# Designs tried in a protein design chat: VH-VL binders against AP-3 complex subunit mu (apm3). Part 47

Target 1, 249 residues: AP-3 complex subunit mu (apm3), of Schizosaccharomyces pombe (o94669r175to423)
Amino acid sequence: TNEFFIHVLERVSAVYQPNGKLAFGTVKSDMECKCQISGMPLLLLSLRPGTKLGNVRFHQSVNLKRWKQHPDQIEFIPPDGKFTLASFQTDFATQKSLPVVVEAKNKLDGRFEVRIRNTGKKSVENLKILITIPQALKSVTVTEGNYIFRASKYTHMEEGILEWSVKKLAWTSPALVLTGFLAPLKKDANSTEESSSYSKLEHLDLQYKLQGSTLHNFKVESLKMLNHPDKKSYKGVKHTIIAQNVSFR
Below, E stands for the ipSAE of ESMFold2; O stands for the ipSAE of OpenDDE; V2 stands for 0.75 times the mean of E and O plus 0.25 times the DockQ between their complexes.

## First folded at step 20 (VH-VL; framework fv_disitamab)

Design c109 (from c102 with heavy chain Y59N K65Q; at its last read DockQ between E and O 0.63; V2 from the best seeds 0.68)
Fold by OpenDDE, fold request of step 21:
Structure c109 (fold): chain C 249 residues (1-249), chain A 121 residues (1-121), chain B 105 residues (1-105)
Amino acid sequence: as target 1 above (249 residues)
Amino acid sequence: EVQLVQSGAEVKKPGATVKISCKVSGYTFTDYYIHWVQQAPGKGLEWMGRINPHSGGTNYNQKFQDKATITADKSTDTAYMELSSLRSEDTAVYFCATEIGYFWRYAFDIWGQGTLVTVSS
Amino acid sequence: DIQMTQSPSSVSASVGDRVTITCKASQGISDYVAWYQQKPGKAPKLLIYAASSLQSGVPSRFSGSGSGTDFTLTISSLQPEDFATYYCQQYESYTFGGGTKVEIK
């Protein structure tokens, strides 16, 4: 069958302020395609009028002359199989918000709690929460998923990264909770000055995938074979947001 | 809802001692630091000290180290501040406040209503 | 001890005015600064934390900026309820600024 697939991947790197507002971020987008069309098709991909691709890099098959004249039209002769048609970048500040919200607290008894919630309308997949642990970890419990602690290989072997993994977080799910306990710091027996036996945790990162959503409202209007307008073809468009580095600090 | 409720106003003579209370509700008392802040009439805020209600450990502003003693009672979820050898200069409103231990946040999140201590001959 | 020098000590302004208050730390303190509003006879209220993060429920006309040693609280358009005294605080040693009284002109 004559089929052409487009997968728009939006890879997000962002930093959130303590109050949950976006400080800054970037989106790197790729139009990954799969061509299963017989012959030598000349294709025209039409985007929503007014679409602008910032810092775009095109596949070598793209007619750049036409694109320059019509920035919302991409004419190309696709290779067989998988290829990246275009890559471009946008500022995340102008995009839609990410759905995963985090609340994290330290307790004076060495306990820390991380609450994560999906505030969107679609499930989040392959969710990873990376928590920087500044001292020895005593125990961890999670309401869902699994965790692994990776100790630092450098100066402080007791320090490391706690990775909390959740395969799927449905938008209908209540908040998930990780509860950890730090081991107390060794204190000088001669010191009577109050200092917390526990360091304050200050940072976590998120990684996850969100299928069927777009941050910049990217839309393909049409795909046409210019040299065979009468030939039937199938066009499938898929969207995925990949939160690859979303930091809270 | 987190609330800090302080004891009522006090009138003392010079040389006396006063102990004011701060009852905490809305969260586990031992989870977070309790701070005390002084505000003299018409003056600004001055941090006095804090207590770790879990451990009982305290830290003081050097200025108040010999003036204030901060304690906590886990059984009643109440923090206390005792002021000794009262002088006219100790006349002030005293506030307690809680510091919620958010990962990336430092602040006195909730305050008591304040307790006026008047030192008068 | 870290000192916070707050300025001005007082400012007269009208409704709708832009008001700027500054605090200078005696040494670098990253972004560990909070701002409070206090009205007469009341306890201070948290406005800003982490130098620039707006506390929940606080109007967006309030904003904070700065890092290191210089910090600023801004009220973009002063409202009648904003006449109060404002304080900055650093959280390495919990020192407050001297306060700024915002008065009606």
Scores: ipSAE 0.823, ipTM 0.923, lowest interface PAE 0.5, mean pLDDT 93
Fold by ESMFold2, fold request of step 21:
Structure c109 (fold): chain C 249 residues (1-249), chain A 121 residues (1-121), chain B 105 residues (1-105)
Amino acid sequence: as target 1 above (249 residues)
Amino acid sequence: EVQLVQSGAEVKKPGATVKISCKVSGYTFTDYYIHWVQQAPGKGLEWMGRINPHSGGTNYNQKFQDKATITADKSTDTAYMELSSLRSEDTAVYFCATEIGYFWRYAFDIWGQGTLVTVSS
Amino acid sequence: DIQMTQSPSSVSASVGDRVTITCKASQGISDYVAWYQQKPGKAPKLLIYAASSLQSGVPSRFSGSGSGTDFTLTISSLQPEDFATYYCQQYESYTFGGGTKVEIK
């Protein structure tokens, strides 16, 4: 009557269009498990039929012969406690989008503005926005959250990474806004030709956590105990998307 | 809603001057570049130059360096392009366009409707 | 100055056809290449930016690809409203390609 817990973590490294549609990327996924079943259970984990796990690495207890015959079934004898049952990789398809939408603009007076919204149906947690700043930064304001500027220690330039942190971005929230101002670069004093005093900001990265969703239609259908067929299998399944290296183009 | 509204068609004689206007609405005029593009009859698009309305600074395609003068009037949110010493080969549609400063892109996002200038004797 | 050589100059195609338009830069450039659609008497309309990014509201049958010197616009299944002239543009000096007119066959 003990329980088996499965936490599917999808770690995203991707480039998205600003509207949240995938341009390209990969998902590195782990099935992290916790076994609280007594004895030596022989378990059969069934995934949604047709599920394909790319570049998969299994825990040593997995019956590879079974998996090769039925790629949506994983037969194993789990160790007690926590272990990783499988690690795998999938390429993104464009059929799913992440919920955080970003609009980011440079202005000719050195101002820049980053606006973020949640277009999903669940809150986004631990949102961090990373902006590469190639010159001195005069000021920053945010409508919510905190910011810090992390100067590059290797260049002696004023450049660095501006980090904007927001604990929760609810789907019902209005857009959150960061506004910053760059200090002008020195111009050639003898030129009347247009030459911007401000580098165009081109890079923005996101990090965040999204519970209860998956980027692939991955589903654990069942867990059966083969060597004790009279026992019911009890499972808890949790899905988390961790956006770790998400950028825009 | 962002709009670029250009002045109406012009008919000019060789040697004359014409000044085309491009009025901006829907954003702060000084935020983004205004570009000018020529399209001769039956021909493709050719970039002529741009202005930074914040600073007044300009850049020109060398082909048009001695033909076109681009200016901006902050008080009316209007950019202008003046063409001097008009010749028959200057007959074309002239577009203004704005470049919104999005982080990850360079593009002429919003275009005016175009102004036909006809030069004939 | 960077030149963009666009080919073909025209293409005759039927509804449902796959159409491919190429632009070749005279030297290596960044991926800041845009594609525009222009119908007669109208201003150009942005389709693709940054070589491969689809502008909002543009149908998914349009796609862009390429890097370095070679860039491509593809219409996967031509529709009646797609008969127009298409231009590439590079952003280091703002040069347009010569255009490709897509006409009904």
Scores: ipSAE 0.640, ipTM 0.854, lowest interface PAE 0.8, mean pLDDT 86
ESMFold2, look of step 20: ipSAE 0.610; ipTM 0.838
ESMFold2 (binder alone), look of step 20: mean pLDDT 90; pTM 0.936
OpenDDE, look of step 20: ipSAE 0.667; ipTM 0.837
ESMFold2, fold request of step 21: ipSAE 0.640, 0.627; ipTM 0.848, 0.845
ESMFold2 (binder alone), fold request of step 21: mean pLDDT 90, 90, 90; pTM 0.935, 0.933, 0.937
OpenDDE, fold request of step 21: ipSAE 0.779, 0.775; ipTM 0.890, 0.888
ESMFold2, last read: ipSAE 0.617, 0.464, 0.594; ipTM 0.847, 0.775, 0.834
ESMFold2 (binder alone), last read: mean pLDDT 90, 90, 91; pTM 0.934, 0.935, 0.937
OpenDDE, last read: ipSAE 0.781, 0.780, 0.784; ipTM 0.892, 0.891, 0.893

Design c111 (from c91 with heavy chain D31S Y32S Y33S; at its last look DockQ between E and O 0.04; V2 from the best seeds 0.00; counts 0 for: chain humanness VH .575 < .582, pae O 13.7 > 2, placed apart)
Fold by OpenDDE, look of step 20:
Structure c111 (fold): chain C 249 residues (1-249), chain A 121 residues (1-121), chain B 105 residues (1-105)
Amino acid sequence: as target 1 above (249 residues)
Amino acid sequence: EVQLVQSGAEVKKPGATVKISCKVSGYTFTSSSIHWVQQAPGKGLEWMGRINPHSGGTYYNQKFKDKATITADKSTDTAYMELSSLRSEDTAVYFCATEIGYFWRYAFDIWGQGTLVTVSS
Amino acid sequence: DIQMTQSPSSVSASVGDRVTITCKASQGIDSYVAWYQQKPGKAPKLLIYAASSLQSGVPSRFSGSGSGTDFTLTISSLQPEDFATYYCQQYEDYTFGGGTKVEIK
């Protein structure tokens, strides 16, 4: 059986401002392929017309001349087995919004609240919220999932990372909430002009996996064997979004 | 536009104290930490410490704990670093840096122009 | 303390060359690594953050990779303006690598 599989992996890095606006973001995408076709097939992968692959790097087998003339078509002779057909980068601002929204609130009394909501239509998997804690942590509560506090061993022992983990966040789930309390700062810096008892949360990183969705508006339209048009090949296309460095304030 | 503007070059004698400033503009001063980095002539970069302008909390590299004092003035959007008991080894360019008001990025995306401190007898 | 061992200390290259700089952490630091470019008399410029994220405005010829302890900065095709000193940095205690000077061959 002649089979060809494509897995589009979109890795997202982004920074959101406190007002919820995207400050900047990038999507690094890889088209991972698996070829199980006998002989030396000449393949033509057609994308949705108008699709633009930004800063694209192709596998050596790709006919770059053809692509230059037809940027929505990738002609290539695939190697056997697994390979990366193309890697490309796109500004996240030009793409669909991420489904997971995070809001953090700081209180002057050391309280803080982190809210997370899935606004998409699909469940998110392996959700992790990494919260940088700027001083000693007094207590934490979560509505769902588990949390671990890892104290910093190197910079300041009272600082650390609070990791909030949720295995699966359904799109139908209400907002999840983490509430924490900071301990007062130790008065070690008597030389500061103004010191308050509490610092603000300054960093949240979000990580998760989303299956079956794409941030890009491109679609694989067809895969054809040009030198054997009558030979039927199986095409499977899979899409995965990986949020790896998504920061919220 | 986000900018960090540092004070001018300083020439000091051994044993003296110097205070350099870093004025920020283009974002909310209290939203991001200010970091200080040392670079001796012809040498690499070394992190000295940081301050949270909102809380006034400071964190130091152990190496510079007794050398540097970092402060912040919210009224003027200015961070300061004071170096005491200056020695020839303290001769260096000192940079301030921040995360441009984004949530803590750990990477320094905005830098001051640097301040040369020369310690000579 | 986390040590960042950067290599090589210097590299001579020509325009159009592929340049690779490595940084090894003394312990696992996930992906919390940044890369900077510094030209003489100037402040460092952020190129890469989170090990592989390209800073806004930085040319795509720059790329970062790695996780855990081994990290790499790659310049795919060296340009005249790329001759400079490059530094890696880890986020845990902000230790910098020793630097790599990229010089013209």
Scores: ipSAE 0.000, ipTM 0.470, lowest interface PAE 13.7, mean pLDDT 85
Fold by ESMFold2, look of step 20:
Structure c111 (fold): chain C 249 residues (1-249), chain A 121 residues (1-121), chain B 105 residues (1-105)
Amino acid sequence: as target 1 above (249 residues)
Amino acid sequence: EVQLVQSGAEVKKPGATVKISCKVSGYTFTSSSIHWVQQAPGKGLEWMGRINPHSGGTYYNQKFKDKATITADKSTDTAYMELSSLRSEDTAVYFCATEIGYFWRYAFDIWGQGTLVTVSS
Amino acid sequence: DIQMTQSPSSVSASVGDRVTITCKASQGIDSYVAWYQQKPGKAPKLLIYAASSLQSGVPSRFSGSGSGTDFTLTISSLQPEDFATYYCQQYEDYTFGGGTKVEIK
């Protein structure tokens, strides 16, 4: 088929403060490739001029001398089939924000509500919301998607993780809502109020995929075959952001 | 916008009863607890108790359990605190406050303006 | 009941000074602490929740820190409008600290 495919994966871990400010974030990125070019091609992958790859590890075929002199150029002889050309890490840029916004509330009588919205310009896929439940769970409703409760069998309070899964959240979609109800803790002799028998919920995690976007203005500009300058080479370039652990605490 | 508006200042004789109102607007009255806080002249803040407006259930600071009665009226979106058998040491400003119940946000973020109750001969 | 021991009870300071106020809980309360500012004749105003999270509209010169039993409110550069009384509150059973009056020197 005489083609070369590049899939840039950016895996994000982030912690947001209760006020919505980023407390901590990392991006771990991989350039995953598939080579279907015959022979022994010497390839030159050019990134946008001025691009820098932080803390990079390259495939053994990469010409490190050339990269040190020209950090936006990667020269290599690829193996056949799938391989990882580069792995690198960058700090989470404050001007690029993740598109999924969460509003989560404790309500009266053990009720809680989680609302999610997509504020970006691309659909979000495979959205999973993980809610730590510190006591028995009475019931759950969702406006879309599926849920499952994964109990911890080591506690008499029947603690666990409520997992809410949504296949796709379009950027034009209205907010999605999960409503849940906790069962009471059965203790508080000084209260006529049932709500004093409920823990406040404190912790929520997200996971999702975002196709066709990058957190950095990362772009593959060209792919050239240096040892056969008259041959055309093909590239397919795909970008995926994987929000691996995004938490609110 | 969420607001808590309290009834006006009261002057009472020892042994009397006073009922302070706290009118809620800007959110669903039955979705958050209403708390009451005492501040005696020149003194600090002291939490008195709370009510769940949905169920009517209450929880009191032990110090105020036999002094204060907290109620709520869902039809008028109003919480009340009644102080009985007033004495001079009950002279204070009384605040109502609410928490809007977001995960990780446990604080009184909206307060009433306060109601001065003066107990004098 | 969880007691909140707040210190100092008062502090005299000048505009531009750094002011530090502490609260100590009688048992562990994780990060369930709020800080309030109160001016004479006014209701308290929330400054900090969850020990360290700044409430919307509060100037960045205010900061909070701590977890467990020891908590601190810091004003990095005191302004004329900051002369007030400050209270901590724990949110397990709602007890306030005794207050710290910040006065002009």
Scores: ipSAE 0.017, ipTM 0.570, lowest interface PAE 7.9, mean pLDDT 83
ESMFold2 (binder alone), look of step 20: mean pLDDT 90; pTM 0.927

